# Designs tried in a protein design chat: VH-VL binders against c7peq0. Part 30

Target 1, 252 residues: c7peq0
Amino acid sequence: MHNKIYNSFIDRKAKGIKSFAVLIDPDKVNPADIADLAAKCTAAKVDYIFLGGSLVITNHLDECVQQFKTLCDIPVVLFPGSPSQVSRYADALLYLSVISGRNPELLIGQHVLSAPAVKKSGLEVISTGYVLIDGGAPTTVSYISNTTPIPSDKDDIAMCTAMAGEMLGMKVVFMDAGSGARKPITESMISRVASQVSAPIIVGGGIRDAEKAYLNCKAGADIIVVGNAIEKETSLIKEMADAVHAAAPVLK
Key: E = the ipSAE of ESMFold2; O = the ipSAE of OpenDDE; V2 = 0.75 times the mean of E and O plus 0.25 times the DockQ between their complexes.

## First folded at step 8 (VH-VL; framework fv_olinvacimab)

Design r4 (at its last look DockQ between E and O 0.52; V2 from the best seeds 0.00; counts 0 for: pae E 2.2 > 2)
Fold by OpenDDE, look of step 8:
Structure r4 (fold): chain C 252 residues (1-252), chain A 120 residues (1-120), chain B 107 residues (1-107)
Amino acid sequence: as target 1 above (252 residues)
Amino acid sequence: QMQLVQSGAEVKKPGASVKLSCKASGYTFEDYYMHWVRQAPGQRLEWMGRINPYSGDTYYNEKFKSRVTITVDKSASTAYMELSSLRSEDTAVYYCARGPEYSGSYFDYWGQGTLVTVSS
Amino acid sequence: NFMLTQPPSVSVSPGKTARITCRGDNIGDKNVHWYQQRPGQAPVLVMYYDSKRPSGIPERFSGSNSGNTATLTISGVEAGDEADYYCQVWDTSSGHVFGTGTKVTVL
């Protein structure tokens, strides 16, 4: 079904279930390591594999997607640095609009150019409001896009931005501190956004341990995305997954 | 070359407060969590809390949350732990310990420990 | 509260193998770390992420974790291995939790 992945987001959120996504950069991952990574993700009951990078220098996207699809049953969701980074082999595409910035190319321009290819791919397309938050370090996205992230202490701006995205029809809100962020998104900001947004909230960037993953879930994140930390230490997968899954509210 | 140097032994009365220090050297202070762990005589290690020196973000053991405050002085690469409303049961050796980058789940370097004695 | 249970003591002859267990509910889903503490000294990390050895720790030290039990194994035990050993995990309900500790005596 063309809404299978999105429906899973909605269903899990409705049930108070928190989800853990492992972010893989196709240009950085060694193909020889994918089997082990897939096995660890499966064992830890990782909910999603996110594939994407800010700079796709080499076109290893299709191969990477196919490898994961062959090695495990975890849904593969494209998280592209640009709308043109598409693989028909994935389960869904987060169609990202950078709503935290004011670059028309990242709001709609690049989407117009990629729309025919995306449509032709047959992928489930999930309209996503991408909200870039200052993580204490310049990100590739901010540099390339020439966009200014929302300051980490401006909860209201993040909230209003996410609200606007949702009211414009975006189905998912993605709050990202960026790759290599020194400061992950605060629990207060997540809570503020969650209080006003009904759409699934994805949070990523700078999450280095199970504690932060857990706290972000408790604050209102529905899906936690971790990349860099896992790249450095794959043993974090099971610990983080366990923490995220334990964050589900106790039914009263 | 990496080391954590803690302040000297303390003797306190019940109800008083104590503030311990831990000076870090040999690494980038802001890039690693700093934890505090104590050990009463003949007892197991007990985690008290941690701080992110970069952001100042803290997380405490619920058992100590009402009495413990962890802070840092970035310019001095020093972490502090203040424990209030001291009781005889708080008599212990207190350690600072570094949480590694990209993990935060274990402690790779420890201070030498500081004995705190609480007695009437 | 999450709890980790260790045997109070393990005795071993020089050159033999010591096994220290750490029990906890579904501990296999967590990362287990181990510390060595000699009398009057601070703890020293000897194993992390179940089976990884820090720099400077001999290959005689190994670790495993599955189900409800993690194990630190010391092969070819030496007199210098005599110490208290603690397992440690992170838990959502308790934060960082240490085991009850095991005193290893080299006979």
Scores: ipSAE 0.857, ipTM 0.924, lowest interface PAE 0.6, mean pLDDT 94
Fold by ESMFold2, look of step 8:
Structure r4 (fold): chain C 252 residues (1-252), chain A 120 residues (1-120), chain B 107 residues (1-107)
Amino acid sequence: as target 1 above (252 residues)
Amino acid sequence: QMQLVQSGAEVKKPGASVKLSCKASGYTFEDYYMHWVRQAPGQRLEWMGRINPYSGDTYYNEKFKSRVTITVDKSASTAYMELSSLRSEDTAVYYCARGPEYSGSYFDYWGQGTLVTVSS
Amino acid sequence: NFMLTQPPSVSVSPGKTARITCRGDNIGDKNVHWYQQRPGQAPVLVMYYDSKRPSGIPERFSGSNSGNTATLTISGVEAGDEADYYCQVWDTSSGHVFGTGTKVTVL
């Protein structure tokens, strides 16, 4: 019960079942649209709602979490811009370490400061190795993390970074091209990481159509997360969810 | 100004191969998938496959997968489509088409088309 | 494989409304795109994501999609609208699928 969300990641990966997560930025979403978003996500059988952004304040986060929790049964997972941005009303927290970077504050420093409050919150905490990949333009996360993204054609660097993170105890690998990315992560890079990492792999950033979501799953992504494209066109929720769910191996 | 200029008409015998080109200008070639779509006389459009010019990654229609190869030359901003083991049924106009930036959902710009005639 | 069927032709008088249907199993769950092809020319995108118009396409073009039928509607039809029209979707098993095509004749 303690690891309900993480165990769902592991169990679905073990069964070859791919998952679709919709990323909502509480600072950008229009409150009048939340009911419609929740209904569309429910109808499409979206597996997770990720809530977060680079500059989310806690009291707006709480309101947004509570709205989704009352409007649907989809697990709400926090995707915070810093380890201290939490809401006790959520189902789980991705406790991100920017393992692709060399900023000690984002590797472990902020976690030391936030850990007592995170523990007191009662949230399920999911140890997540965050791997930032170059998305073709500077992103908010690359500026805030003070790190150079892994170049989009350096598959072995991404692979070794994820391997090291897993060996050091990270439970999940999050490969992200960043919010507002022009270029999504290549299928080649996803495949290289997936070949050497047993942890669930979340892939996000710059995914704009169902074909890319599908092909990322075929390359070895376990969870596809999409934010910007859905913000611009909510009809993509159903199409992308269907594509992700169809990427499972043939069961019979 | 954006432009997709395709190579000229081809006449081929059954069993031969054809390689068509599509030269792009007026936009950043690497940032847009390039698709190939054909149309036999009087028939519907038929998607053959596409390439990501940045990575070289391809995705093909299963119908053509064993016979089609799509490639790019980044320095020339040119995409190529090669179709092997030609049959008379491959007689068609072949189009290159571009989608929106890093999306293959729809085709927002098309080349002028290249007629390939396969006849004995 | 996923199939899209359109009526072979639609005749319409100038100034009237043409409705072009595209039928497919649960096509309402997909996003439908539409192309206009004039004789001897390459296709041109006229509608995407069911109901969105590309830049330069007049407001008299509109689209809808629900259930098993998507529809492209052209109100105030002009002689220049005479063309073949194709719908298109993406499908995991078939890739990009085009409809059978509809010839719009302006009489």
Scores: ipSAE 0.669, ipTM 0.855, lowest interface PAE 2.2, mean pLDDT 90
ESMFold2 (binder alone), look of step 8: mean pLDDT 93; pTM 0.951

Design r5 (at its last look DockQ between E and O 0.87; V2 from the best seeds 0.00; counts 0 for: pae E 2.6 > 2)
Fold by ESMFold2, look of step 8:
Structure r5 (fold): chain C 252 residues (1-252), chain A 120 residues (1-120), chain B 107 residues (1-107)
Amino acid sequence: as target 1 above (252 residues)
Amino acid sequence: QMQLVQSGAEVKKPGASVKLSCKASGYTFEDYYMHWVRQAPGQRLEWMGRINPYSGDTYYNEKFKSRVTITVDKSASTAYMELSSLRSEDTAVYYCARGVEYSGNYFDYWGQGTLVTVSS
Amino acid sequence: NFMLTQPPSVSVSPGKTARITCRGDNIGDKNVHWYQQRPGQAPVLVMYYDSKRPSGIPERFSGSNSGNTATLTISGVEAGDEADYYCQVWDTSSGHVFGTGTKVTVL
C-alpha cells in the first residue's frame, strides 16, 4: 500500500506506541554478520531497520537491503548520507532536508538533482525535517553538511525549527546528535519539541543504554534510533527494544 | 587519580532531612551520570536515583521519588543527595557511584560511603 | 517490582570454581552487571554486559546470562575473592535493581 511506512509512524504515535529502530551502516557492517543481526532484531521485535549513515561510500547498499529483506520481515527504511543514495528494494526513504542549517544545497538543492532517480525507484518517500543538534564534538554529518548544529542547550531554537518544518510540510521530524556523537540530545529538548509538533519525532545520536532510550520516549520521542552503541554491543538490541516498547506515552 | 570523596557520617532524628555530598576529581564531571545507592546493615544495595550533571536531568527510584533530591554544583564538581522525612529504616551507608560516559547502565567507580544513622 | 534472587552463600575450596547465580524472570533479555564488595568497603565492578571484564579484573572471572539465570563464575578461587557479590540490571519499572547478594567463602 501507498505510504505504508509513514502510516505506521502516525498510527503508532496515535496509539502511544513507541518504536525502536536499529541503524545499520552498510559501509561498516560485515556481510557475514547480517544474518545474526537480523535474527537478533527479529527476536527483540525491532520495529524498523534504518540503513545508511553520513558516509555511505560502498556499492553494497542494494545487497545489504536485500539480505535484510530476505532474512526478516522488519521494514527497511533508508537513511541516506546523500539524497541520491537509494535502493529500490527498501520499504521507504527518509528524504531528509537539513532544516536546522542554512545550507541551501542540503535544504533543497541536492533534492532537485536526485528527485528523478528517487521517483523512478518506486520507494515510499517520507518528507523528513532533519534537525542536527550539537553532540559534544564535530561529527561526520556536521562536517559534511557544512552547517552549525543547534546548541545542545537551546531548546527553544530546536522547538521553533521543528515547528517551522512541520508547518512547511515535513511529515516527520528527525532530531539527531549525529553518528558518533559524544552526548545524546537532552530530555528537556525532546520534551520542548514534542510539546509543539504533532509529526512523529525520531531521536538518534549518542544513545548508549536502555535507560536513555526509555527516558527519551517518556520525554516525547516516538521512534528511537540507535546505531553506534549496537555496533559495539549487540546485546543492547533486546534491552533497548524492551525499554522503548515499555514506555508510556508522554502527556503533552 | 579518579576520586569520589563523600561527606562524613551523620546522626539524625526521625522526620529530619540529610544532605550528603560527593566530590569528584580526576575526570570531566559533566560527562558522567552520578548515582546514589544505599545499603542498610546486612542488606542488599538499593539504587535511589541519578543526575546527568551536564543537563541537570534527574531520574529517581519511585520508592524515594517523593523524598529524594539529587543536585550538582558543576563549578565544585560535587553532587548532592538530600533525603527528607527520615525514618529509622533509612539508617544505611549511602554511596555515590559514577556511570559511564553519558550512560547509566552500570557503576564503574564508587565513593567510600557515608553512614547515616536515624535514631529510633 | 523486578526481583533478582541470589543464593545467600557459596562455599568453595581454594583453586576450585565458584558459581554465583542471579535469578530473575527473563533476565536473559537484560544485560547483567556484577559487583564485588569486601567487608566495610564500597562495591567494585567485576563484570558488565553479562560477560565483559573491566580493566584490572583477572580472566578467571567470567559471566553468562540466558533464560531466567545469570551466572558469575570465578575459577581458580583465591582467598582474596572472599566477598559479597551482587548482580544488577536496569528495569523500566524499578530502575536499577540489585540482587539479594551472595557471600562467597573460601575454605
Scores: ipSAE 0.593, ipTM 0.837, lowest interface PAE 2.6, mean pLDDT 90
Fold by OpenDDE, look of step 8:
Structure r5 (fold): chain C 252 residues (1-252), chain A 120 residues (1-120), chain B 107 residues (1-107)
Amino acid sequence: as target 1 above (252 residues)
Amino acid sequence: QMQLVQSGAEVKKPGASVKLSCKASGYTFEDYYMHWVRQAPGQRLEWMGRINPYSGDTYYNEKFKSRVTITVDKSASTAYMELSSLRSEDTAVYYCARGVEYSGNYFDYWGQGTLVTVSS
Amino acid sequence: NFMLTQPPSVSVSPGKTARITCRGDNIGDKNVHWYQQRPGQAPVLVMYYDSKRPSGIPERFSGSNSGNTATLTISGVEAGDEADYYCQVWDTSSGHVFGTGTKVTVL
């Protein structure tokens, strides 16, 4: 079944269930630590492992995917910095279009080039509207692509952007403040987007504790993605997961 | 370097309101949550709520949600806490405290505290 | 409501070790932070994320958290360590919750 992961997104959303995803950069993770990380994620009932990085320096993607698939039953979803970063061993691929920017290469150009390989991989492909939000620090994506993120206080722009993505047929909206974001996405912005978008909403960037994760969920996020924070403190995995799983959406 | 300076002591009657201030310096005001925590005499610390100075988003303790309002003046790097319908039980030292940068799961800097006395 | 319970007091002789416990349901799944409050002063962060020390906090201070109990340990207790100590966590139902506080007396 080629829509298993996406179906899980929409099913959980429909039920008001919030999901927690751990983001792992294949180029940064130590293979020796993957077993422990997988165990912690399993114990915390992490819902998804997102694998991806903005820069692929080394080709460790396949190995990393395979390790996680061997060590745990958590779905592995590719979150690539480029559409070409594909591993057939994953459970799904978020096919990201940077709809917050105006770089044609990130809108469709790179997708055209990667399309044959992605198709050949047999992966579940989830069309994703990627909405880059200003996190108070330059992101690798913004720097490399020369795209301007949506200002953190422009809720309406984010909303309209997400709406457009959905109306264009994108199945998931990914709001991202970026890796190492100084300013995570505000609850007001999440709420504004959620009020107009029926697609699953993924939120990431700069989430550093359970409170923020929880409140983002309450604001309307369906999936919370955390990377840097748990890399620094793995003890956050359980606490954040619990917070996310305890959350219910509230209209603001 | 980093400092939180609170307004002076207050004496109020039951039913009145009080608004306290907390001026931050030595760091980027908008980059950290500002929390309010109170402590009644001989009692434990009690969290009241917090604000994101950048967005203005607030999160309150349910116990105080109906009576407390936390605001900020970005230009003055100052946070405010207003507590209405004061009761004798509200007599306490009120602290502002900085949360970690856009996290706030713990409080790394505290104001000196402001005593609020509610008496008839 | 989520609650944190601490012993009301701990007495310790200089040079000895003081252990302050903080009990809560499944607190081991949470991150516990600790604050020191000397008489007439504002609280000071002395431990965060169970076992991490802020800058300026001596190595004599250590923390652990498992099961239903978190512990702040002060080795080589000094007169200056006499204070009230509070544990703190975040809870989905209650927000930020502080412990009942422990008065550490140096004999």
Scores: ipSAE 0.704, ipTM 0.876, lowest interface PAE 0.8, mean pLDDT 93
ESMFold2 (binder alone), look of step 8: mean pLDDT 93; pTM 0.952

Design r6 (at its last look DockQ between E and O 0.78; V2 from the best seeds 0.74)
Fold by OpenDDE, look of step 8:
Structure r6 (fold): chain C 252 residues (1-252), chain A 120 residues (1-120), chain B 107 residues (1-107)
Amino acid sequence: as target 1 above (252 residues)
Amino acid sequence: QMQLVQSGAEVKKPGASVKLSCKASGYTFEDYYMHWVRQAPGQRLEWMGRINPYSGDTYYNEKFKSRVTITVDKSASTAYMELSSLRSEDTAVYYCARGVEYSGSYFDYWGQGTLVTVSS
Amino acid sequence: NFMLTQPPSVSVSPGKTARITCRGDNIGDKNVHWYQQRPGQAPVLVMYYDSRRPSGIPERFSGSNSGNTATLTISGVEAGDEADYYCQVWDTSSGHVFGTGTKVTVL
């Protein structure tokens, strides 16, 4: 079934269930730590493992995917910095178009080049509108792509951007403040986007505690993605997961 | 270097309102949540709410949600807490406290506290 | 409402070890933080994320958290350690919650 992961997104959203995803960078994770991490994620009932990085320094993607697939039953979703970062061993690929920017390469150019390989991989492909939000620090994506993120206080721009993505047929909206973001996406912005978008909304970047994760869910996020925070403190996995799972949408 | 300096003691009548201030220095004000915590005499600490100084987003303890308003003046690096419909039970020392790294799971710096006395 | 319960008081002789407990339902699944409050002073963070020490806090202070109980341990207790200690967590139902507080007396 080629829509299993996406169907899980929409099914959980329809039921008001919030999901927690742990983001792992294959180039940064120590293989020796993957077993422990997988165990903690399983114990915390993490819903998804997102694998990806903005820069691919080494080709450890396949190995990392295979390790997680061996160690736990959590779906592994590729969250690549480039559409070419593909592993056939994953459960799905977020096919990201940076719709917050105006770089044609990130809108469609790189997709054209990677399309044959992605198709050949047999992966579930989930068309994703990637919306980069200013997180108070330059992101690798913004630097490499020379794209300007949406200002953190421009809720309407984010909303319109997400709306456009959805109307263009993108199945998922990913709002990201970026890796190492100093300022996570505001609840007001999430709420504004959620009010106009029916597609699953993924929110990541700068989420450092259970409160923020919880409030983002209450604001309208369907999936919370956390990477850096749990890398620094793995004890956050359970607390954040529990908070996300306890959350229900509330209109602000 | 990092300091939170609060306004002076207040004496109020029941039914009145009080607005306290907390001036931050030594760090980037907008990068950290500001919390308010109170402590009645001989009682435990009680969290009231917090604000994101950058966005203005607030999160309140449900117990105080109807009576408390937390605001900021970015230009002055100052947070405010207004508590209305004061009762004798609101007599306490009120603290502002910085939350960590724009998330605020714990409080790493505290103001000196402001005593608010509510009496008829 | 989520509740944190601490013993009202702990007495300890100088040089000995004080253990302050904080009880809450499944508190082991939460991150617990601890604050020291000396008489007439504002609270001071002494432990965060169960077992992490802030800068300036001596190694005599340690923390653990499992099951329904978190514990702050002070080894080699000194006169200056006499204070009230509060545990703190975040909860979806209550927000930030503090324990009932423990008065540590150095005999």
Scores: ipSAE 0.769, ipTM 0.893, lowest interface PAE 0.7, mean pLDDT 93
Fold by ESMFold2, look of step 8:
Structure r6 (fold): chain C 252 residues (1-252), chain A 120 residues (1-120), chain B 107 residues (1-107)
Amino acid sequence: as target 1 above (252 residues)
Amino acid sequence: QMQLVQSGAEVKKPGASVKLSCKASGYTFEDYYMHWVRQAPGQRLEWMGRINPYSGDTYYNEKFKSRVTITVDKSASTAYMELSSLRSEDTAVYYCARGVEYSGSYFDYWGQGTLVTVSS
Amino acid sequence: NFMLTQPPSVSVSPGKTARITCRGDNIGDKNVHWYQQRPGQAPVLVMYYDSRRPSGIPERFSGSNSGNTATLTISGVEAGDEADYYCQVWDTSSGHVFGTGTKVTVL
């Protein structure tokens, strides 16, 4: 089958079922800790593992993907920051265009460069409109993208950006405050965007507790992605997964 | 020095409303959630709700949702809690409590409390 | 709605160890926070995320959480530790929930 991962996004959204994704940066994860992370994610019923980051210096992406695929059955979805972040062992690729920005390399330029390798990989490719929101401090993604983030209180700008991305053919909207963000995206902004797009909405950046993960889901996020907070406190995996899953309808 | 200074004690009749204030100083008001928690005499602490002062987003305990309103005045670094349709069971000390920066998991600083007495 | 139950009181001699329990269904799946409240005063945070100690809280305060029970442990208790102690979690249906409270008496 093809589109297995994307179909899971839209099927769960149609049922009102919310998904929890754990973001792992290959440069930050200690290979000795991957078995423990995989076990915790399995026990918590985490829905997706996102692998990647804005800057990947270590050339160990393939090893990380293979370890997770060996240790658990959770789908592994690539979240590439550069053309070198492609692994044929993953289940899918979020093919990100930074539609919130004015950097032509991140809008389409890197896609032109990577497309032959991506096609050869055989990966499921999920077109993703990446919307960078101001997280209260510079982030790696804001620096390397040379992109002014959408201000955190400009709900209509975020909404129009996501709407345009969907109209241009993006299958998924990814609203992100960036790794290490001080402030997460507001429930008001998530709700405004969710009111105008049918595409699955991924929300990440600065989410530090289960309450915020839950409220983001209630505001209209379909997939909550958390990386930094879990790196600091792995006990959050279970609590956040439970909170996200509890936001679903009673029938699920 | 960080401070949460709450308004003075109130005496109300059943059916009235009360609006309490909590003035913050010594930190960036907009960066921290503000919670309201009450404690009836001899009883446990009871969370009522909270506000994100930056966005105005609120989150209420379902028990109080129809009667409680939490607001902020950013320029005065002040949070407010209004409780309507008061009953004698609402007699309690009401605290404001600050969360951690953009997190509401736990409450790392508390005001001194405001006694609200509801009696006929 | 999510319930947290604590023993009403614990008596302990100076220099000994007080253990304050907080019981809830599968509370080990949640992060537990603890507050100390002296008579007539506001609560003070003494433990968060089960076992992490805020700045200014002595190392003799410790915490654990597994299964259906979280425990705040105060070793080497002193007269100044006499207070009410409350556990707290967040729950999707109930929001922030506090335990019933435990009065610690140092005899």
Scores: ipSAE 0.691, ipTM 0.865, lowest interface PAE 1.9, mean pLDDT 90
ESMFold2 (binder alone), look of step 8: mean pLDDT 94; pTM 0.956

